# Designs tried in a protein design chat: VH-VL binders against q91z69r481to671. Part 25

Target 1, 191 residues: q91z69r481to671
Amino acid sequence: GRRNSHARHQDSGQVIPLIVESCIRFINLYGLQHQGIFRVSGSQVEVNDIKNSFERGENPLSDEQSNHDINSVAGVLKLYFRGLENPLFPKERFTDLISCIRIDNLYERALHIRKLLLTLPRSVLIVMRYLFAFLNHLSQYSDENMMDPYNLAICFGPTLMPVPEIQDQVSCQAHVNEIVKTIIIHHETIF
Below, E stands for the ipSAE of ESMFold2; O stands for the ipSAE of OpenDDE; V2 stands for 0.75 times the mean of E and O plus 0.25 times the DockQ between their complexes.

## First folded at step 9 (VH-VL; framework fv_ifabotuzumab)

Design h3 (at its last look DockQ between E and O 0.54; V2 from the best seeds 0.00; counts 0 for: pae E 7.7 > 2)
Fold by OpenDDE, look of step 9:
Structure h3 (fold): chain C 191 residues (1-191), chain A 122 residues (1-122), chain B 107 residues (1-107)
Amino acid sequence: as target 1 above (191 residues)
Amino acid sequence: QVQLVQSGAEVKKPGASVKVSCKASGYTFTGYWMNWVRQAPGQGLEWMGDIYPGSGNTNYAQKFQGRVTMTRDTSISTAYMELSRLRSDDTAVYYCARDYSGYDEYYGMDVWGQGTTVTVSS
Amino acid sequence: DIQMTQSPSFLSASVGDRVTITCRASQGIRDYLAWYQQKPEKAPKRLIYAASTLQSGVPSRFSGSGSGTEFTLTISSLQPEDFATYYCQQYRSYPWTFGQGTKLEIK
């Protein structure tokens, strides 16, 4: 996978990285109803420009007059998580998380997922809570943006919870998507 | 080699239904969206909808809402497109075409089936 | 829906000619544009994506440019195998939409 260092995106003293907060805020303002959001990665040039700006300690999305494309901003958000040295969902929890797929009841599944995620550092959990609250909120506009919880899970699953190389990529990906979907739907229960 | 192989030509009467199949090979079928695009004789390309084989989630163009049903059989890596209440203007070549959503970037439909001719005539 | 308009609809040219096809979007689509080539009785083939990125295996004589609402496909030196119909397609917003096509014929 394409993993890069994103240390510069984490401001000192901030629990939520500026790039994450800014992208999500921007999308909440301008992209909630955007059809197919997160399916398209965005303009490579624009995504890189935005990313580089954040890496320079700037906030290119702070201006309300910003004309950045919503797909590019979405792309930046995905790229951030994709580029983490350590995935948001650690590989060490992968097997246990995937095992939750055997629980048919989604609420019970969510409780099990919660138990597993509570073992993670607080800093990670805070970011997860923030992200999945956003994804849940975004999914509420699925009639307009056509991105229901599963569609969003499809887009974010590989990014947030990559399948370890020792695992079967094909069979596990579907399970990853279901787990991410469950988290999106039951984010309040889990976090 | 990545390949999409579609079912053979169909001749239908108005009011009937047609179901076209698209068998995928050479890649992870469940990881790519499958699109359906049709082309009437001498006309351009028209997007009908897409399906994610991993879940069965679908998006349909409004024009075909209520008439089109996209499904898949993951066990044989095959996508299906069924169009009901056929009329003469549904006469076209129907294509399946894949695109990717997920880890890799999405840049349109990179692999196409050979097309299935559907003729609707009385 | 985003409407894509190609120009011209028909184009006659000779081998060796420089050919340019234009595609316009009814609204800004950034670089979320692909170009396809379709030969008679064949499926479309993607030539370019992200407005300007050449598909692997496609000859370098093909190039794409543009952003926002206006895009161009250029064939620097037309070859006999290039006579076909070309389509642009936006993938910024559902539903995906195509231009009406440009038929490139031999003069």
Scores: ipSAE 0.020, ipTM 0.608, lowest interface PAE 4.7, mean pLDDT 90
Fold by ESMFold2, look of step 9:
Structure h3 (fold): chain C 191 residues (1-191), chain A 122 residues (1-122), chain B 107 residues (1-107)
Amino acid sequence: as target 1 above (191 residues)
Amino acid sequence: QVQLVQSGAEVKKPGASVKVSCKASGYTFTGYWMNWVRQAPGQGLEWMGDIYPGSGNTNYAQKFQGRVTMTRDTSISTAYMELSRLRSDDTAVYYCARDYSGYDEYYGMDVWGQGTTVTVSS
Amino acid sequence: DIQMTQSPSFLSASVGDRVTITCRASQGIRDYLAWYQQKPEKAPKRLIYAASTLQSGVPSRFSGSGSGTEFTLTISSLQPEDFATYYCQQYRSYPWTFGQGTKLEIK
């Protein structure tokens, strides 16, 4: 079989980390109707097995007969973002991003979020667009999978946009979730 | 010490509503899902739904959709379950139970309230 | 919905006996299963999660096994405090569902 040790797979001429791309493509193929995806914990054994395979340069999710549990693949994706040295949404821009919640008009809010995100490195924006396009697509199946943008924001908010240590953790978390929800819903306007 | 303390027993007539409270202490209330589970006399456990106190998002079992409302007040770390249009077969013990899922490990309901007996009779 | 069926519904046993309770899922749930113990007029207590992992503080005479659709809770040497009703619960997908329970009584 194929071995890709630590290799990054380039897609449309931009670099999406292989583990992110592989998890998202697997879920798009097999998991769009899976009830409670990202809400339900993955098997700890399967999550670790998949993670270790990617670390060895393998792609365990490329097999056509792959019988990996959808919750475990979702868990690998969340673990990737939780493990980043720098969170996907940088702490340095936290206050400005959270302030956008004061904008009641959702289209105007999305435009302000876009302005803040355009100051980020191109490589970060590419990953954001890929992730949020996927989360929006997944939420369109919410009648079947029970994961609307609210639920997805709860599951991803703490990982993607951590509240800085100097902020009130409890009061800020609800605002983080609302901003992440806005980005899921209006991803095409933002990216 | 993590604890869930529920409101006292209720006696209601058919057609009325009941609202049960569940006060949490010893942990970050807004970071854990709160479930409501009921148990009719001599019967098993039945999941009714859950709420995420941080956002107020809810998921209801289909059987209770349209009759149940789950809410919370984060300022006093308290969750609520209201069941309307009560019938005699709603007589049960109602439990709140927390779990942790989403981006962390979920392994069922680790802390339960003491239960609230609701009796629906003529 | 995933239906959970326990057997037996009622079990009579003596102190020191080995007891086995079975739980069947209507579709594959891998290892997304928890076991609970409930004593009369008390809230349930989680014993086992992930099909086979003991909750901290639960005596080692309790064990769980199985995957997919068939699961087993075993008590290797029954003690007086183990007489209770036992429930399995799946958490593979919404809605969360419980088995109907197995009441374990003194012979």
Scores: ipSAE 0.014, ipTM 0.626, lowest interface PAE 7.7, mean pLDDT 86
ESMFold2 (binder alone), look of step 9: mean pLDDT 93; pTM 0.956

Design h4 (at its last look DockQ between E and O 0.31; V2 from the best seeds 0.00; counts 0 for: pae E 7.9 > 2)
Fold by ESMFold2, look of step 9:
Structure h4 (fold): chain C 191 residues (1-191), chain A 124 residues (1-124), chain B 107 residues (1-107)
Amino acid sequence: as target 1 above (191 residues)
Amino acid sequence: QVQLVQSGAEVKKPGASVKVSCKASGYTFTGYWMNWVRQAPGQGLEWMGDIYPGSGNTNYAQKFQGRVTMTRDTSISTAYMELSRLRSDDTAVYYCARDSYEDYLTGSYGMDVWGQGTTVTVSS
Amino acid sequence: DIQMTQSPSFLSASVGDRVTITCRASQGIRDYLAWYQQKPEKAPKRLIYAASTLQSGVPSRFSGSGSGTEFTLTISSLQPEDFATYYCQQYKSYPWTFGQGTKLEIK
């Protein structure tokens, strides 16, 4: 007979955080053509208000009436990732990840990055896949929003893959940006 | 130390072109938008346009569309602004200025580092 | 284009005075506003960003306030080194635009 009927459900907590999902959905609906998205800073007041609403269990971005500034919603998304106790790209992988820049062929680079990332928890990979699919999609509107994969990597690189304090910040930042760019472009190969 | 160093003063005739350079150091050149702003003698500041050195994307103020070209050479961390068909009212100091990013929010909050300025004089 | 209008265009005040400079936007720009100081023969220097956030290293006598269409820069106790021209700048929408400037002269 059937012994473990509950085992047929995937209730492991492998969901996208509501704040991440809500910000990305809002930007997909209203912000794909927004010039300088992620480049222009959001209102500090509005960013904090949105963040605090999510922390109270509310979803201020679920309303169909769009009275929220796209730059502020983008700011909330960046703030979420910057505030993680452990960066989305773990510090333990930093040296190995930036070393991938030595691989000139972008597809081969993507495969090497994939190998490094496959050791991460599934829940982290699900968030990565969701985020980078969105960033790739956003970059398809770069003729209008001016945010190609490299521009987006510049805006997100420091947040997603912080340079360790013992490293040369200036030289490593360029390498981080190149790796993040590669992931945006080749997200389907990597995830 | 973050620094923007511009090329020297230029004297030009009406109808000529000028190309001003702006060499960046102390930060990742490709990671920050670069603006060009001019200031005619005794006048205020006028934004001309910007470029993102990482992609080469540009935005020009409508007044300069068709006369201005902004470029960069990422191998030497240098931005360029070229203004063609000069006329006497193009006499000004031309500044390059980097957009800022702040730790709390990683977006731009205006221009935090400026070059020293390049004086361009257009006279016959 | 978003027009930025400053007032006054010229201001003369004594050391120790409280000085207020205003900036109006032709449409709402939330808090996407910066203030710059420019001394004679020098490049501008950013004082305030996000309408009210003081740039690190700028003396605390400088402050900014406002949102939407009306903004102010305040110097709480004017010092001789504050002789300069002050500009507001919006960065809400292209093209980025500056106010016409306010020249501050110390008596």
Scores: ipSAE 0.012, ipTM 0.581, lowest interface PAE 7.9, mean pLDDT 86
Fold by OpenDDE, look of step 9:
Structure h4 (fold): chain C 191 residues (1-191), chain A 124 residues (1-124), chain B 107 residues (1-107)
Amino acid sequence: as target 1 above (191 residues)
Amino acid sequence: QVQLVQSGAEVKKPGASVKVSCKASGYTFTGYWMNWVRQAPGQGLEWMGDIYPGSGNTNYAQKFQGRVTMTRDTSISTAYMELSRLRSDDTAVYYCARDSYEDYLTGSYGMDVWGQGTTVTVSS
Amino acid sequence: DIQMTQSPSFLSASVGDRVTITCRASQGIRDYLAWYQQKPEKAPKRLIYAASTLQSGVPSRFSGSGSGTEFTLTISSLQPEDFATYYCQQYKSYPWTFGQGTKLEIK
């Protein structure tokens, strides 16, 4: 099972984990136009170093003069979500979320997704809203970074909404990607 | 066991098209990027492009833009690479190769599984 | 595009020798580098990824090092089965690019 090794990254009263906020802030500053962001893997060593730094209660990304590789920072963000004890999208909502793929109209699909997500804890929704607002914003630079909502969904789908073991991995992955894509595009409607 | 099995050797005339298949097994086909790499006789490796089978998204090397088409059939876990307007210098062994996924906590890429290769000969 | 240049292109060595192959990138690629081994009429096999991480199942005599623009593959003690062609590959940015290869032959 997954372990949430990032609990210490949350300060008292902080609704968004420091690691999430810091990574997204960093990418917003330096990585919005980076080609292949989240598609290209980060440095294994650097990703681990950054991760470990956060685990020590530090913020290695706070320095504006930091020369960290943007791909590594992106990797840290993905790694955080993958490392959650409970995936950002709980497995209990998986079947219902996937069923939304049958709705052809994306706006209508988004409304259904919203209904499902509103059943989640507020703390989770706040993080989702923050993340998907960022992903949507990032996708606005797709002409430069080559990461449209679909590409981003490909990268984040498995991390945010892993297919439960009892489900068909092959048939569900494409649907996961579509759901994540829909959320990226319609994040304002959903959250 | 993760395995990629490619279609057999092809002999084509200049101007023709060739379509090579790559059947995947032992892993979730739709969850990994599939690369196509070729190697001319006595030459090095040349990346042609990749496809994400889960969506069908592709990236092509500029050299092959307009001539190469990568597709997949998820129902049979098979990737396809079609190269058109063949010329003699397209004679090569063509490989499909799975890309590693950083989401599996590796933080790295690279092609960890390769097909056995498909020889394509273009001759008049 | 990022150009990868290997050196030497050809290398002769004996069993038991320490062998080093170098790969240089035209621009910084951090550790986004993989090494492959290819034997005649066979598909390439990944040996190293992330510049220095050994692929599972690969003998420990293989090692990779480097970051930025210069990388090395080292075989600490050459074995008969190690005579092959080796390639480096960057995955820092599209298009993926390979070095021209290093053919390691028996002396």
Scores: ipSAE 0.020, ipTM 0.638, lowest interface PAE 4.8, mean pLDDT 90
ESMFold2 (binder alone), look of step 9: mean pLDDT 92; pTM 0.948

Design h5 (at its last look DockQ between E and O 0.05; V2 from the best seeds 0.00; counts 0 for: pae E 10.2 > 2, placed apart)
Fold by ESMFold2, look of step 9:
Structure h5 (fold): chain C 191 residues (1-191), chain A 123 residues (1-123), chain B 107 residues (1-107)
Amino acid sequence: as target 1 above (191 residues)
Amino acid sequence: QVQLVQSGAEVKKPGASVKVSCKASGYTFTGYWMNWVRQAPGQGLEWMGDIYPGSGNTNYAQKFQGRVTMTRDTSISTAYMELSRLRSDDTAVYYCARDYEDYLTGSYGMDVWGQGTTVTVSS
Amino acid sequence: DIQMTQSPSFLSASVGDRVTITCRASQGIRDYLAWYQQKPEKAPKRLIYAASTLQSGVPSRFSGSGSGTEFTLTISSLQPEDFATYYCQQYKSYPWTFGQGTKLEIK
């Protein structure tokens, strides 16, 4: 397999992890119309093999290999974010983020979410912007892939913004999903 | 113990509606897709649709579009399937079945099934 | 819709026999296939997912194989409790679809 340890934006001074960039690029090229993407499970074996290849400095998604399973590439992306020691949305911001649900006007809600996120490191915000721009773009194909912002939030919410152990898991998960949906829809306002 | 308990058997006339309930326990009801599958006497399994109880989002098989409605009440961890304009070939056992959850999130088929609800449609 | 076709529809075998049931998809489904066991008047029970991954608690005499369009469920040494109907199911794309079933009877 081919090794590639450099991020796409290394020359610009901004670094998107290669695994994130490669998965999103692959899905943009081959998977926008794929039914049930992120909802349908990938092959556990293939997901782990792809992940392990990236960890060895290879890029299994960079060549003309045909028949890469879109669901498995989506699974690699979810596995990456689920495996972070510190979740993409920090647990320190959890209570404030889910409280934004109380704001009924969605544009106002987006602005308050933005205010909360502006205190995060720039490197985190760059990854968030990249991911949510992609999720919004993917949702525009929902007539074909069946993955509107609500479905994508269900699939990504637990991964991106895990509910802290002390919180009520059931009710908080619904609020997490609503916040993630809001960010997908209004990503240009937020980022 | 993860469990799905369905409402009891129903006898209906053609043209009526039936609403089957499925009460979940032993897991986070709002975190798993719930499927409805039916089985006519002596026949195989037929997927009717699913619902995500956390949001209420549904997907229906085209055969049932316009006749089926899937809902839930999260306060009592209960899913519902209503089938309207019943006809004799709707006689079947109706199952609710939970999607298998993986840490990668997604379906690997249905790992927990309700006991089934027999619906008989006869004139 | 992806159609699933099982063979055979009916099968008789003795305790201790090796039994093979096949399932064919009308288009490629990679390994997005589950196998279910259903005993009379009971709900189905998932045996295998991802074509070959055994459900926790299912006896190791059950195994699955295949990818793409052709799949096989094997019971290596049939036991009396294996009398049931077996279904394959694809979960690659909506609507989820099942094979018509294979009824296995013990001689």
Scores: ipSAE 0.005, ipTM 0.581, lowest interface PAE 10.2, mean pLDDT 86
Fold by OpenDDE, look of step 9:
Parts: sequence; C-alpha cells; structure tokens
Structure h5 (fold): chain C 191 residues (1-191), chain A 123 residues (1-123), chain B 107 residues (1-107)
Amino acid sequence: as target 1 above (191 residues)
Amino acid sequence: QVQLVQSGAEVKKPGASVKVSCKASGYTFTGYWMNWVRQAPGQGLEWMGDIYPGSGNTNYAQKFQGRVTMTRDTSISTAYMELSRLRSDDTAVYYCARDYEDYLTGSYGMDVWGQGTTVTVSS
Amino acid sequence: DIQMTQSPSFLSASVGDRVTITCRASQGIRDYLAWYQQKPEKAPKRLIYAASTLQSGVPSRFSGSGSGTEFTLTISSLQPEDFATYYCQQYKSYPWTFGQGTKLEIK
C-alpha cells in the first residue's frame, strides 16, 4: 500500500482536561526541541508540586514566564495518564489491539485500530485525539529532540496501554510500542 | 550519529541479479522509511521505491515493478534492494536514503543518504 | 506521474553572485518539495524541505520559496563550495520524482 495522503492538522477546540491541555501547551511553547523529552525524568518534587496545584483547581503552567523545568512538566503529563483509574487504552481492548500487529500494511493496520478505538467513550477518544496529535507534532522535531515516533511510543506505551498481568510482559510490551507508534504516525486516520 | 552504510561495488553480467545492502545506525531503523534511488553515469536521480522496515510495506516505481524487491532485516537494521534481469542500462550508483512520515505533514524528503553502491552491468 | 522541470539545466556563476534555480511541477504539490545538493562522486544532501524549511546545518545563504507548481532555490551569495548539481524532488504523491538537475559551474 501507499503512504497516507497529506493533511494539515487543526485543533477542534474539544474539551480536554486542564492538566493535559496545560502540559501540552507548555511543551509546545518551550519543549518541542528539548533533547530526550519524556525520556529524561524531572524533579519529583516539582512534578508533585505541579500535580498538586492542578488538583487544587489551579493552573501553574498558565504564566508565560513560568520557570518550570520541561522534564518536570513532561513528567506531570505522563503521571496523569499513569494515574488514571482506567488506562487510556482499556484492558478490555488490549488483545484486539495487539492483534493488529499482524497487519503488515500500516494504513490497513491504522484502519483496524480505528475500528477498535471508535468503540470507546467519546470522552476518551477526545483525549486520545488530542494527545496523539501532540505526539505526532512532537515527533516532527526528532532531529532536535531525538524523539521519533518509536521513542515516544517506548515512553508512553506502558503508561497508556499497560500490559495485563495475565499476559507476557516482555513480548507484549514490544507489540504495545509498535501499536502506539502506529497511532502516533497515523493519528488522523485513526481519530 | 545517524549513518547509512552500503555494500561494496558490484560487477554483473546481463540477465543476472544484484542485491545491495544498506545498514542503518544511530536511529530507530523501523521508524523511518528507506528509499532507494539510483543514478546512471552523468544522469539525474531516479526513485526506485521505498520500504517501511517496521512492517515491510513497500512502494515500487512502475518502471521496476516485477524486477525489484526491497526487504529488510530488523535484527541487524539492514535494508536490501534486489534488482533482477539486469541490463546494461541498469549500470548506475544505487543509494539508500531514509525518510520520515507523519500524518500531519507526510514525508519530509530524504534527509540521510548512504554513500552509494556502484553496479556495473557488462557483457 | 508528477513531472518536475528545473531551469536552467546549466548555470555559470561567480563567487559572491546571487543564484536562483527554479523548479516547476506538472500539477499542484503544495509545499511538498525538497532541494538536494550533490557534489561529484558524492551522495546527495538535502538542503531544503517543505519548500522553504532549511535543513539543520545548512548555511543561511540557502533559501527556498514557492508553493503549488512554482518553486525556487536561492543562494544569496555563492561560495566556492556551492558549485555542484542541484535537484528538486516532489513527495506529494507516488512515485517520488526528481527534476532533471541544475549543474552550477564556476564562471
């Protein structure tokens, strides 16, 4: 098969959790070219401070002159998704999603993934669309930040799509990474 | 550092096949498309096709359909291009070159190239 | 297939000159165009992508412009190391296609 047709992404103005929107906005402004973003850990103290501020209904990242470390902000974003009661990719869809790895054609794989994800609640899909649009955008700066889609998938895979305990953690993790990578690259086809 | 290292020069007879290798290093091999481009002596660049190492998906130029095969070995981050039924006008320098694709912007063109492999087809 | 036509095929210039190479596409390709530089017996090097985005590490004297069907590569002040062959390439739709090339020679 051929590569997907080219299209420019535009924000739809969907309602996103404040913490997600704020972290992503901050990284878009100050961290797109940051080498090793999401791979390098930030200050745990700062991460917790930012998190706690959001939990109080505040937005500690709204100030353009914020001196927060990019790695800490990135950490907050990952921590948010890891802390969800239900993972962004629900465990009920895990087996079906992993099975998509057998599809060699990436466009076809994306279409299958889309079919599976469209069964999820709208609220989840809205967040997924926003997140993966961001990750795709971030990957465009891979020459600078060294985070191509695969590297980003490695960082987010375990957080967004945890391997169920009954599954082989090692073999399934590799597949999770490939699925997440596919979604990053083909996010507009999927969402 | 990102690098593509290709196999050495080849001399073949008409009707034979040639297989050129391209070893990638310094980046995630499976996350970038690998293109093959050739250049006949004194001529311009000609795109032959590409492969996505992550899946093995390929696109071939119509001119080479049925005669070119692009493969990869992900375990050693190596891409291969095999051209069969060689003729004299296949004499050229063959290049591998990587490309990245995303759905927002699509391709970015070929940002890293191998050093080239000279293939000479002569009786 | 999308045909890419470069002009001129040959160009003679002197160090310090402003040089412009044009590329025309047979159909609209938006900004899905790259420029490459190739020196003798060397692999091509990407200079510009997305019609106007400068490749990291490429001198600022190089610039690209255009959209749709007409594109230009400009060297504001030609340096000795800039004498080479230049190619445009569209990546809007398969198959990828190159211009025939422009050989920039020393006058």
Scores: ipSAE 0.021, ipTM 0.559, lowest interface PAE 6.1, mean pLDDT 90
ESMFold2 (binder alone), look of step 9: mean pLDDT 93; pTM 0.951

Design h6 (at its last look DockQ between E and O 0.03; V2 from the best seeds 0.00; counts 0 for: pae O 11.7 > 2, placed apart)
Fold by ESMFold2, look of step 11:
Structure h6 (fold): chain C 191 residues (1-191), chain A 122 residues (1-122), chain B 107 residues (1-107)
Amino acid sequence: as target 1 above (191 residues)
Amino acid sequence: QVQLVQSGAEVKKPGASVKVSCKASGYTFTGYWMNWVRQAPGQGLEWMGDIYPGSGNTNYAQKFQGRVTMTRDTSISTAYMELSRLRSDDTAVYYCARDEDYLTGSYGMDVWGQGTTVTVSS
Amino acid sequence: DIQMTQSPSFLSASVGDRVTITCRASQGIRDYLAWYQQKPEKAPKRLIYAASTLQSGVPSRFSGSGSGTEFTLTISSLQPEDFATYYCQQYKSYPWTFGQGTKLEIK
């Protein structure tokens, strides 16, 4: 097929926010074996300094000689997603996504999650694909970093898919973690 | 107000097991790591392991691997620590302690239970 | 495992004194360090996290400093309620480990 600048084909330029791309690139280069990444807190001073630099239009992570703490860079990434006005997984899709836990076969569950996610805007799906490919890749180093898909879902999942206030927080949190774990493991089927 | 309330003191014989409970209130129990720390008489603090109540995932200190089991019951917001094959040097106060906030990440243990004294003696 | 060594193990001081307790890590832990206060028959209470950030509700006479392998807890003017045992704890790598404690006594 023919490709145009206005076609529905997904060959547009980069849509990943610079702060997300920069944090993920930094962790891919320097942090894959870092024990407890996303579980251990970063330096609050360094996290805020990096975040403020990005807000001023700077990129403190682009310098190949930068020597930032991996936990702090992970903290910046978590802070970015926590600060979104609309969570990465929209609250209006929450009950539909959580209902997928009723599907015991994990491959079939992944296919149902895919169907729900395909209703989201392309820009959101592109960020999701990028993030979950990274989380899956990171989990492949779990023998060194201690962060398998279960641990990553615990540590990052609530940031990505917050339980709405009207829902039962206790029962829903376990379901959120299971759905996020499923997406990490089966990201290629879903995205 | 965040609170952790532990079960009462226990006296056990060598070879027995003990199960200590830790009931949480004032926060979302399933969203925070729970640690277990013990303190032998006149001694310092020793981390035993942690559990994430939302999933039941655990990490145990190597010293206790094979003897400790950490569980939870999310319906009553209660964490449990069971230590088996007790010895006299397991005599200690056992604490549950919450990490600050899973969304911020761990910064050490911000809320502690009152402690449970376990005495192992013949 | 990262070993945490406190100095001194025992300290005698008077009300109004300035006290410094040190904590050394066997490996670099950046600022992944917390300080706890424990009174007899009571659970520990966190005073400081991230090496230097004061826990909400802790008096400003407490301060922490350090990074890497050396850390200090300072009490600028001791009060009667400050006589307790103090512990440092690293949370950089599993297993989490504590210093052996510093018992701070009156006199």
Scores: ipSAE 0.005, ipTM 0.578, lowest interface PAE 11.0, mean pLDDT 86
Fold by OpenDDE, look of step 9:
Structure h6 (fold): chain C 191 residues (1-191), chain A 122 residues (1-122), chain B 107 residues (1-107)
Amino acid sequence: as target 1 above (191 residues)
Amino acid sequence: QVQLVQSGAEVKKPGASVKVSCKASGYTFTGYWMNWVRQAPGQGLEWMGDIYPGSGNTNYAQKFQGRVTMTRDTSISTAYMELSRLRSDDTAVYYCARDEDYLTGSYGMDVWGQGTTVTVSS
Amino acid sequence: DIQMTQSPSFLSASVGDRVTITCRASQGIRDYLAWYQQKPEKAPKRLIYAASTLQSGVPSRFSGSGSGTEFTLTISSLQPEDFATYYCQQYKSYPWTFGQGTKLEIK
């Protein structure tokens, strides 16, 4: 899909974009046990409404009385990362990150991933840490929501770590998902 | 052009297994969920399950749990659906269908295979 | 599981007629609904998704409406090629489920 600029969604001095924080907060409150969360993109109309609201500088998810569909809120979160001009995982680190798949031991893999990610700007790392802490937390409810780290990695992998066009899209996607899964599971070691 | 091409018709005896293939082309095979849907003669559509080729992760309808196995070979962009312990009521046309829910933001099954007729008879 | 019920199961109409098919969900599914058209010995074809979004390439005489538990597929002016079986499908929660179908026949 098309990449959009989300710079206007970032408040001055706010490290975590409001849209990210609000969506994650909302899901933490109301959606941790929601079956299939992030598997479905949500109501197209509602996702757009929420997105547009944030773009207007509003926070449609701040109201505790809000009855927004969890899938729609999840969709908004995914859409945000998908729409970033620069993916959360920069393409410059793609090859190195993918190479970590050769490390069979997951803990050692995590350590290598950590070394690579620590080279990224602090602002990016903060967002990563925030997101993956959430994803890990969400995965703890996999018995209810059916979204284990693997499933979550499937949903977020292409969005967070898109395969560069010069790479084999088919062969690399599985590796991307494995890397993202590793990060979800070992987020405390990595960040 | 996005296309799904399925394997040919199958005739099986009760108790046997059948494995239907679905070859994808024209898109990133590993990035889209693949559904399997069947249709008994003169009947409606029945969802069996789906698989994410990028990982092999699957979701099966409870009705087929323990009897259906969905797999894929990413090297040839091909999905497989194997149904075991076949019975007469498994006679149907079996479809593979792409789900574009994630990457496009669209919903449902936008591309279908041509279908594979599986006949189970003694 | 979410049950999808279509009505009517059979519908006879003439070319030029306005046709409406209804789909009811046993639970609220917001707009997580797709409509498919299937002609004999052919695979289904998606017409509508997100309850009201027209699939690219589908004639504008097709439209979908509804939200929650009641949905409708409308053909504003029936054409000869529109005689087929139509299915609704929810994709809100696993397992995905289809309506039983509506066969649209020529009067």
Scores: ipSAE 0.149, ipTM 0.746, lowest interface PAE 2.8, mean pLDDT 91
ESMFold2, look of step 9: ipSAE 0.000; ipTM 0.544
ESMFold2 (binder alone), look of step 9: mean pLDDT 93; pTM 0.954
ESMFold2 (binder alone), look of step 11: mean pLDDT 92; pTM 0.950
OpenDDE, look of step 11: ipSAE 0.000; ipTM 0.551

